# VH-VL binders against q8ixk2r445to577: the designs that were tried, part 70

Target 1, 133 residues: q8ixk2r445to577
Amino acid sequence: FFGMLQNKGLTDYCFDYNPPDENQIVGHQVILYLCHGMGQNQFFEYTSQKEIRYNTHQPEGCIAVEAGMDTLIMHLCEETAPENQKFILQEDGSLFHEQSKKCVQAARKESSDSFVPLLRDCTNSDHQKWFFK
Key: E = the ipSAE of ESMFold2; O = the ipSAE of OpenDDE; V2 = 0.75 times the mean of E and O plus 0.25 times the DockQ between their complexes.

## First folded at step 3 (VH-VL)

Design n14 (framework fv_axatilimab; at its last look DockQ between E and O 0.04; V2 from the best seeds 0.00; counts 0 for: pae E 13.4 > 2, placed apart)
Fold by OpenDDE, look of step 4:
Structure n14 (fold): chain C 133 residues (1-133), chain A 121 residues (1-121), chain B 107 residues (1-107)
Amino acid sequence: as target 1 above (133 residues)
Amino acid sequence: EVTLKESGPALVKPTQTLTLTCTFSGFSLSTYGMGVGWIRQPPGKALEWLANIYWNDDKYYNPSLKNRLTISKDTSKNQVVLTMTNMDPVDTATYYCAHTPYSGDYYFDLWGQGTMVTVSS
Amino acid sequence: DIQMTQSPSSLSASVGDRVTITCRASQDISNYLAWYQQKPGKAPKLLIYAASTLQSGVPSRFSGSGSGTDYTLTISSLQPEDFATYYCQQYYSYPYTFGGGTKVEIK
């Protein structure tokens, strides 16, 4: 699966990554932004290694969750996907993080202007359902 | 177990300032993601959101009352204080404080019992 | 501000009835919608959040559905303890706003 990774509940929002330096793509947080499909910022791939890969740049980035964190951060992809980069996109649309045993949820920040994907306890919420478009 | 309890005067005179305190337990506003909100309800009327405060001291107010409201927290005491200036009889209501869960969604999962505030001469 | 319109404002029903309450937002609130139950002299109690997620401890006869601007709270089989006033609330954007409420009374 590849393309825009869109949330079911949060209408018209997609995974978005816009590193400040295209030559240094790791270390920043993945956010949610209106789906526009322009440029490289909203193109992701779900791989057979259970990675969510940001492969529009070299070296390629893979979404990871750092220890003790609930945010999605871009790391470098590895030959063998590390445990903190493994996700299961289930048939019901839930995106399950194997290591934390939590689900990725579209969440509103305290500010009314921003949304981010966060790890939360798995529920039946459409905010935890995702699909590629 | 999370508990919240509102305290303050039951009677306020017009033009005076209302000060309400929410004392809570079972969580801390030093904890990431935690928040407390104030909601009021005039007798026989609907609920009205007043203000929220979060662990990072971010504050949000109902713009219809923004100039009259101040929300603050004392993390060491597990307290949130709401002040409302220039009270009017129309502000007579039950005032609730409520907890926002660590969910990324800021609804109110647990409420205090509420405290009735009457504004009258 | 986002306006929340509940319908109906009141209804009469009998035990065992299927009850449906509607909440319409003035704009898309993307399922950031909660339902509360309030009994006389008591604080509101959370029933549903994220439009369709049942709060822990809430009976399964309560359910929430909807998307965009239109949302529904359903009680599949009304029980005696369910006679109360219900409110919807959007938390999509500040200021948070509540519906006008729906009083469910005994027929």
Scores: ipSAE 0.803, ipTM 0.931, lowest interface PAE 0.7, mean pLDDT 95
Fold by ESMFold2-Fast, scan of step 3:
Structure n14 (fold): chain C 133 residues (1-133), chain A 121 residues (1-121), chain B 107 residues (1-107)
Amino acid sequence: as target 1 above (133 residues)
Amino acid sequence: EVTLKESGPALVKPTQTLTLTCTFSGFSLSTYGMGVGWIRQPPGKALEWLANIYWNDDKYYNPSLKNRLTISKDTSKNQVVLTMTNMDPVDTATYYCAHTPYSGDYYFDLWGQGTMVTVSS
Amino acid sequence: DIQMTQSPSSLSASVGDRVTITCRASQDISNYLAWYQQKPGKAPKLLIYAASTLQSGVPSRFSGSGSGTDYTLTISSLQPEDFATYYCQQYYSYPYTFGGGTKVEIK
């Protein structure tokens, strides 16, 4: 499934990835930004390999979590998805990161009044519920 | 098990500086995302947030009191210290320190017992 | 600053009653709201965070609901230990602000 990944609790915010260079899409943090409904930087694909793909630019990016980190970072997609790139979108809207056993939550960015998705212990919070628009 | 305990003077004269210490156990402020805050409550009144400090030494202050407040930590001692200058009788309150669950979750899940500070006129 | 208004300021209830306390923010706080219980002479205890998520160990008779600017704390069947003052707190924006409190007292 594909579209804009919107948060249930932080209702007007969507996954957003704006790489600093069109030709280098990896290594930067995924953020949350006001949903604009235009796709573009907010368009993601959830694949059968449990990847969250960013296909707006080539090469294709896949969201990953580095070991010991809580932030979602863009990596290059691999032919077989590594464990750090696998997220289970559950029926209740939880986005479960298999390797860490944690859930993606809408939270504030540490040094900014901006919001970011990050890993937290799984709860029934609406800030951990996501859906494709 | 997370525990926190406030300590400091029970009586302060007007114009003096108040220094309160929060001593805690069950977590470390060297741990990514950990934070401690200070909240006060005048007798019979609502809670008022004062300041937060985090593992990375980020500090946040209530703007109405910012010029009077300083928050610091000693990670090796598991302590957070709040200082408040130029105390006034209206600052009479119970002062609490409390744990924040994680950076980005700015609510307080575990609280100290509180320490009453009376400012005599 | 975001102003948090609680209503009522006090209410009287009997054991077994359903109690509803409301909290209204001066702007949209997107469910970044916590509820606390405070018994006389004691520190506040967290009941609910993210508007509707029960803190571990809190009895299921407590529930939170709402969205945008309007939120409620409900106690489905009031118990003797629930007579206390309840506070809401927004954590959407600095400075974090608390409501004025609602005292739940014996009828």
Scores: ipSAE 0.238, ipTM 0.795, lowest interface PAE 4.5, mean pLDDT 89
Fold by ESMFold2, look of step 4:
Structure n14 (fold): chain C 133 residues (1-133), chain A 121 residues (1-121), chain B 107 residues (1-107)
Amino acid sequence: as target 1 above (133 residues)
Amino acid sequence: EVTLKESGPALVKPTQTLTLTCTFSGFSLSTYGMGVGWIRQPPGKALEWLANIYWNDDKYYNPSLKNRLTISKDTSKNQVVLTMTNMDPVDTATYYCAHTPYSGDYYFDLWGQGTMVTVSS
Amino acid sequence: DIQMTQSPSSLSASVGDRVTITCRASQDISNYLAWYQQKPGKAPKLLIYAASTLQSGVPSRFSGSGSGTDYTLTISSLQPEDFATYYCQQYYSYPYTFGGGTKVEIK
């Protein structure tokens, strides 16, 4: 799959990545932003290795979760996908992080009106359902 | 030619609410990706991040202080306002506002001159 | 919270010396590290972000290196204007914390 990764429950919000230095894409948090499709911040690829790739710039980035964290951050992709970069996009739209055994949920960031994808205990909530458009 | 300047009271009493205004020029918070943050530094001590606000009204707070902090912006006036409730002598510090270039990033590429706030009875 | 430990807390050096300052994080911060310079009575100035990327307008005698938990700021040939306090800051995880600082003084 390739395109904008959109949330079913929080309609019109998409994965967005806006690194401060276009030549240093590692280490910043993935956010949710109104889907607009302009520029390259909202285009991701879901690969056969179960990666979510930000491949609009080189070197390519892969979404990862670091130990003990619930946030999604950008790492460099590796030839063999590390376990912390593997997400299972299931037929029902759930986005499961196999290593942590948690699901990606659209969540309001504390003390703000902004939204971010976070790992949470898996439920059947539409806020845990994602699709490419 | 980005500039930022802090304004607010130099002295507050314990339990009062501090209100600080950052007035800036050379960028706009209507511009995609732009942000402003607040950092404080007690005399002779390390810097402490407080809060960020971005063009899309995304707000990020230091979790240890989130119950006490509110950040807002007035894009038409090029201002960001920080309020901090229930001030205590330990909050005595120089308060800086600073520019951040990207949403979700908490490093600061340009800083205001800072304003010293003393909390004492 | 991620604790940032700087070493040394202070050092004395002469103009022309090579100066090395270290910063250790309590967890892997994956190069989400910035270095700042602060002179007395002035605001901090960004030197380096992403562990090793030099901010525009910063002299090339400044460099950053490291990975994981251990990071280094190097000044290859100290100049009179470089006597200051230097801070590291992680921006990997909230709260985004600073090191305790390293004061570089005239020998």
Scores: ipSAE 0.006, ipTM 0.528, lowest interface PAE 13.4, mean pLDDT 86
ESMFold2 (binder alone), look of step 4: mean pLDDT 92; pTM 0.939

Design n2 (framework fv_axatilimab)
Fold by ESMFold2-Fast, scan of step 3:
Structure n2 (fold): chain C 133 residues (1-133), chain A 120 residues (1-120), chain B 107 residues (1-107)
Amino acid sequence: as target 1 above (133 residues)
Amino acid sequence: EVTLKESGPALVKPTQTLTLTCTFSGFSLSTYGMGVGWIRQPPGKALEWLANIYWNDDKYYNPSLKNRLTISKDTSKNQVVLTMTNMDPVDTATYYCAHRSWGEYPFDYWGQGTMVTVSS
Amino acid sequence: DIQMTQSPSSLSASVGDRVTITCRASQDISNYLAWYQQKPGKAPKLLIYAASTLQSGVPSRFSGSGSGTDYTLTISSLQPEDFATYYCQQYYSYPYTFGGGTKVEIK
């Protein structure tokens, strides 16, 4: 699967990553922004290793969650995906983070007026349901 | 005390690029959660949001104007700069910069505004 | 974009009157609504944020209420210094949008 990763509950919002410097893609938080349909900073690939990849060039960016945290951040992809970079896209649209046993939810960030994907206890909320467009 | 002040040209000709500088004190854009936005108001009209920049250099633009706007910051100088290309008489307005802090806070402190007239 | 519809566009009132201004969002903004006061030739001043929280230094006669899509600013007893234009703003999602303004004029 690949394309814009859109939220069912926030129907106009997509995963978005726009680092200030394309050559320094690590360490910033993934956000949600209005889906523009152009790919670019909203284009992601879901891989057979259960990764969500941002960049197809070397080095590749892969979404990860730090131990004990709930924010999705950009890390470098590795030859074998580490557990903190593995997400299961389930039949109901839930995006399940295997290591933490939590689901990705669209939410407001405390110190920002942006929406961001965060890990939360899995519920049947539409804000936890995602699809590639 | 938070203070902000806008500076830039009072008169701009059609097709030119406008550059406005916001100089502030009482906070730093190195502090987590801090941001500065630009808002404009044509004479006798409502307020229109233009762009925001945050401590982490995240930038947001009004989609209606995104291809014309660039926002940047110089954290060491306590300055935020907005550029707007291809100015038109309809862009005549008072331009404000304003402070933003935490997620629940909107624009809590505003500069005095600078009037920009676009005319030949 | 979230559209903010503010009403009325103007009203005339006397000192001591209760004034009510309404603001309706085209979608749920989860209380991320601010109210500003603007006097002629001056910058807007924040009165209320998060729909109902009074900014420090703002007189208690100002209050905000509402949830979801419908919000209200109330001035319980209008004072001479309150004659101004009032704006609502949603800061729930980008782009930020403002209401059209309500001009409170002396009767």
Scores: ipSAE 0.000, ipTM 0.522, lowest interface PAE 16.3, mean pLDDT 85

Design n3 (framework fv_axatilimab)
Fold by ESMFold2-Fast, scan of step 3:
Structure n3 (fold): chain C 133 residues (1-133), chain A 120 residues (1-120), chain B 107 residues (1-107)
Amino acid sequence: as target 1 above (133 residues)
Amino acid sequence: EVTLKESGPALVKPTQTLTLTCTFSGFSLSTYGMGVGWIRQPPGKALEWLANIYWNDDKYYNPSLKNRLTISKDTSKNQVVLTMTNMDPVDTATYYCARSPFGDYGMDVWGQGTMVTVSS
Amino acid sequence: DIQMTQSPSSLSASVGDRVTITCRASQDISNYLAWYQQKPGKAPKLLIYAASTLQSGVPSRFSGSGSGTDYTLTISSLQPEDFATYYCQQYYSYPYTFGGGTKVEIK
């Protein structure tokens, strides 16, 4: 799978990664932004190793969650995917984070008009359902 | 070459409705992610965003002016129209239209602007 | 609404000087920030988008940097044609909002 990763509940929003420049590809939070259908910062690849890869810049980035955190951060991809970079895209559209045993949910960032993907206890909410387009 | 040009009345009386047309060439509003916005600038003041319309007919308005603004497009004519009701002297400004796609690009091509004076 | 605070409101500099203009957003805008140049009586011209990407045809002396809430436009060596007012704009969230502008006057 590859393309724009869109939320079923927050229907106008897609995964987005907008690093400060091409030389600082990692270390920043993944956000949600209005889906525009043009790829760019919204183009991701779901791999057979259960990674969500950002291939717009080199080196390639892989979405990860640090232990005890609930935010999605861009890390460098590794030859063998570590557990904190593994997400199971299930048939119902949920994104299950292997290491934390939690699901990715579309949520409003505190004190702002911005939206971000966060790890939350798994529910059957449409805000936890994702699909590629 | 991408161009945009604003047209409309130069003088409007208080309480009247202003209608501005943006005519463009070199791109289509049927293109995925494409949009056109309207921005105004009162004499000696900062830029103020008014409204955007996109390829899929999604419309966004400045909340401070939403009850007065209507934006529409005619894709076949390459035109975007902005209507603003109940004009007041404080609405005197140069009005611009600009290409405003979704994504990273910001507003990359602007029209020349049209000066609208609201006076009796 | 996201407020954009731009500083300074005006400055005077000599040809060859490095000029720095700052823009602060009231919340994280994730690099959805553009810089525009406006010469007297003319429409604004896009210089930089996505905080640091130079628009095609813009001289390399212009650069953008920053992240989160704090952003900077730098002109490394001011030229006579750079006399203008500069505006930052966030396009992360509606309504789109502009800074108050910085007027650059060449001494």
Scores: ipSAE 0.007, ipTM 0.586, lowest interface PAE 11.9, mean pLDDT 86

Design n4 (framework fv_axatilimab)
Fold by ESMFold2-Fast, scan of step 3:
Structure n4 (fold): chain C 133 residues (1-133), chain A 120 residues (1-120), chain B 107 residues (1-107)
Amino acid sequence: as target 1 above (133 residues)
Amino acid sequence: EVTLKESGPALVKPTQTLTLTCTFSGFSLSTYGMGVGWIRQPPGKALEWLANIYWNDDKYYNPSLKNRLTISKDTSKNQVVLTMTNMDPVDTATYYCARVRWSDYAFDLWGQGTMVTVSS
Amino acid sequence: DIQMTQSPSSLSASVGDRVTITCRASQDISNYLAWYQQKPGKAPKLLIYAASTLQSGVPSRFSGSGSGTDYTLTISSLQPEDFATYYCQQYYSYPYTFGGGTKVEIK
């Protein structure tokens, strides 16, 4: 699967990665932004190694969660995906981060109108359900 | 050396269509991640973003301009064209084209600007 | 659309002064903020991107700081060539939006 990774509950929002420096694609937080349907910074690939790749640029980036954190950040992809870069896309659309036992949820930052994907306890909420478009 | 230069009419009558051309050198819109945008500035006022076009022909428009804008590129000629319909005196401004990189900072190199006056 | 509020609208300062200009976004822009310098009759020049990264060739007296919704441009020791209007711009999301500008008049 590849395309724009859209949220079922927050219907108009997609995974978005827009690092300020194209030569430093690592270390910045993945955000959610209004789906524009054009690919670009919203184009991701879900791989057989359970990675969510940002591969519109070289070197390729892979979404990861650092130990003890709940934010999704961009790392360099590895030849063999490490556990912190593995997400199980389930039949119901949930993205399960096996290492942490948590699900990716569309969430609003406190005191902010911005949205970000965060790790939260798994529920049947539509805010935890994702699909490629 | 990278250069960008705007060209088009200096005077436009109300209701007419404005066509501006940005001609550039020192980079190509066939280069991955490369783009060109248009920004305008009415006399004594702030900058207003109009549109961006990228290497892959992705286009973005300022939604406040009510479908008046069209942006296109000719990669072989190193040109980007902006068309704006139904010109009004409030559209009097200096129009700039500038280079933009996708997933980088917004505008790192700017043209000199071209002044467009809308009057009868 | 993300609204960018810039303050002050204008200021007058002497050579050697520290000048501070602020920019507030109506929502979190995650450091996707650029600062431009525009001299009278000229096109804008990029000074800073990613809120705090100096563009190549820009003097070290210019610095950017901030996070979330609040950002600052500082000129540590104002020089005669720094007479200009300064603009902030968010590139977190489309449409791109600019602040209203801060005119720095050197005494």
Scores: ipSAE 0.005, ipTM 0.529, lowest interface PAE 15.4, mean pLDDT 84

Design n5 (framework fv_axatilimab)
Fold by ESMFold2-Fast, scan of step 3:
Structure n5 (fold): chain C 133 residues (1-133), chain A 120 residues (1-120), chain B 107 residues (1-107)
Amino acid sequence: as target 1 above (133 residues)
Amino acid sequence: EVTLKESGPALVKPTQTLTLTCTFSGFSLSTYGMGVGWIRQPPGKALEWLANIYWNDDKYYNPSLKNRLTISKDTSKNQVVLTMTNMDPVDTATYYCAHKLYGEHYFDSWGQGTMVTVSS
Amino acid sequence: DIQMTQSPSSLSASVGDRVTITCRASQDISNYLAWYQQKPGKAPKLLIYAASTLQSGVPSRFSGSGSGTDYTLTISSLQPEDFATYYCQQYYSYPYTFGGGTKVEIK
């Protein structure tokens, strides 16, 4: 699967990654933004190694969650995907982070009207359901 | 502090193209996450969002007007330009530019507005 | 497009009154709502975002509440500078849409 990764509950919002420097794509938080349908900063690929890959810029980035954290951060992709970069896209649309045993949820950033994907305990909320457009 | 000011013609003839310039200070569109939007308000009517532009040159348009609108920026001059083609008397309105952040969908600082009248 | 309906379209009030303005969305907007104040001949000023979060510098007499499709702006004790038109804005989806406005006039 590839395309724009859209939320079922927050229906107009997509995964978005827009680093200001193409040579320093790592270390920044993945956000949610209104889906524009043009790809670019909202174009992701779900790979056979269960990675969510950002491949519109070089070097290629892979979404990761560091131990004890709940934010999704862009890391460099590796030849063999590390555990912190593995997400299971389940049949019901949930995006399960194997290492933490938590699900990706569309959530409001604290003290802001910005939206971000965060790891939360798994529920059947539509805010935890994702699909490629 | 953030300040914005709109400039452009006060009178436009039907079928002409409108060009409005927003000049701002207190932020730069070279700074990560910075954006500027355009909103209009016909006399005695509600606000209508027109377009947004961001530091990375991402552009968003109101679908009802997308075929008529072009937004661009000149980051070195701290300016954003909105162009609207085929003006009609119903486009008579006060036009505002406003500051917003990329991930935040409300407008936190507004220009004073510029009145544009479309008449023959 | 999401339609935003404000009520009342106008109201008359006295200094010290509690004023309540309602905004209704044509669909669930999950608290993605802002409130603006506009005085005659002036640009709008942001009061509240995320349905209930007060913008820095806005007096505490302003508050927002609500969920789903129904939202309320409350002014707990109206001051002379509060006579203005108030607009709600949804930002759940593009295009952003605004309510028709509620004019708060001196009684």
Scores: ipSAE 0.007, ipTM 0.568, lowest interface PAE 11.2, mean pLDDT 86

Design n6 (framework fv_axatilimab)
Fold by ESMFold2-Fast, scan of step 3:
Structure n6 (fold): chain C 133 residues (1-133), chain A 120 residues (1-120), chain B 107 residues (1-107)
Amino acid sequence: as target 1 above (133 residues)
Amino acid sequence: EVTLKESGPALVKPTQTLTLTCTFSGFSLSTYGMGVGWIRQPPGKALEWLANIYWNDDKYYNPSLKNRLTISKDTSKNQVVLTMTNMDPVDTATYYCARTGYSDFYFDPWGQGTMVTVSS
Amino acid sequence: DIQMTQSPSSLSASVGDRVTITCRASQDISNYLAWYQQKPGKAPKLLIYAASTLQSGVPSRFSGSGSGTDYTLTISSLQPEDFATYYCQQYYSYPYTFGGGTKVEIK
């Protein structure tokens, strides 16, 4: 299934990916932006392999977290999803990153009014609850 | 110092197309999170947002006017262009361009504005 | 669209007076509100963003407050240079909308 991945706590914010250089589509941080309902840069697919895919451009990007980091970065998708690209969407809406044992949380970017998804210790906070719209 | 300046015709006839150019300095639209917007103000009336364009070429238009508006950028020239079709006397206004940001959708700083009169 | 209603539409006050301008959103905008000052014949100038954060270089007599749907701009001691029209703007949701403006005339 697919759609805009919206936060329950930060209610009008969605996952968004717009790289500054269209020729370098991977390697940049995933952000949160006001949900606009237009799809495209806010349109993601959650796959049976537990990937969050960005397929607006080819080659397809897959959200990943590098070892020791807490930011969500766009990587190239692989034929078999590596562990750092697997997110378990649980029944309560939490996005659990199994490799790190942490949950994706909507958070304010440091010293900024911008918002980003970050890995944090799992809590029952609505800022860690996500749904496709 | 960040500055923006609008340019375009002062007089437009009804049914014609208006083209306005915003030339800026002190920032680049190749910078992550940067955007430029257009806002207009008819004489003695309130401000009305028209359109935004961002570093990634993402574009937003006021739905009440979107079938008439086109926004584009030339990052290498530090310019943003707004085109508005089928001009009518009620479109007489001062047109401003201003810097904006992704998630910081307020406007700062603003250009000086350019007055556009629509009359036969 | 989120409708922004400003009150009053105009007021007159004396130098030294405390002036209060109100902005009401048709739905909760979670503090995503900016205030602008526009002097006659000039472009607007940003005063406040995020409902209460004062822009660099703006005098401390200006302050913003409020939450949810109801927001206020206060000028604690009006000065002659404060003669202007003030606008609020929500940036919570596209399309971005402005209030109708409040004209402050110094007596």
Scores: ipSAE 0.006, ipTM 0.549, lowest interface PAE 12.0, mean pLDDT 86

Design n7 (framework fv_axatilimab)
Fold by ESMFold2-Fast, scan of step 3:
Structure n7 (fold): chain C 133 residues (1-133), chain A 121 residues (1-121), chain B 107 residues (1-107)
Amino acid sequence: as target 1 above (133 residues)
Amino acid sequence: EVTLKESGPALVKPTQTLTLTCTFSGFSLSTYGMGVGWIRQPPGKALEWLANIYWNDDKYYNPSLKNRLTISKDTSKNQVVLTMTNMDPVDTATYYCARLKYGDSYYFDYWGQGTMVTVSS
Amino acid sequence: DIQMTQSPSSLSASVGDRVTITCRASQDISNYLAWYQQKPGKAPKLLIYAASTLQSGVPSRFSGSGSGTDYTLTISSLQPEDFATYYCQQYYSYPYTFGGGTKVEIK
């Protein structure tokens, strides 16, 4: 699968990552922003290694969650995907982070109007359902 | 109504540090997707980007000037401050601050009027 | 750094003329390009972003096109208030870089 990763519950919002340049794609948080339909900073690929890959810029980035954290951070992709970069995209649209046993949820950032994807206990909420558009 | 206004000294001596303040209204740097950047223009020359700061305090600097530049913000005062060390006559320019707006990346949608800084002895 | 080359550096035109300004990036910038208008003694004003999206309030006679490394700004029918210097800017990667400017003068 590849395309814009859109939320079923927060229907206007997509995974979004816009690095400043090709050499500065790591360490920043993945965010949710209004889907623009043009790919680019919202274009992701779900790989056979269970990675969510950002390949618009070189070097390619892979979404990861550090131990003890709930935020999704861009890391460099590795030849063999480490466990913190593996997400199981389930038939119902859930993104299950295998290492933590949690699901990716569209969540409001600190009671603000901005949104981010966060790891949360898995539920049947539409805010935990994702699809490529 | 979005407005930005630069303030600082009009004359700086060589080797001194320049401090410029951008005061803005009509938006907040507590708002997701907002930022402020600094751009300069020597008399009769092209625009040159200096630095950006964003709502989340991410900072970016022009590598040719990075050792000389510091950008900071005070969200509660609606201010962004740029400092530039070791000023030289070639740094004589009009300095602008401008709002960064997120679309699919960040571009400058509103600019301040600019402040002329002359570097001479 | 990405180098932005504008051509021509200056041009003379008459009211009603179609004016085309070109901007070339030293590498693919994936449409992360803005066009600004600057009148003497004034700050730049955003005309176009994302290569072809017109900023709110900008007259429809302004249009942007292009992709990859080559981009153009077109003024379909030049008006007296359009005599200015125009700059392109890439915001694909840091450092942000501007073209050298194109001065549009009355013929």
Scores: ipSAE 0.000, ipTM 0.539, lowest interface PAE 14.3, mean pLDDT 86

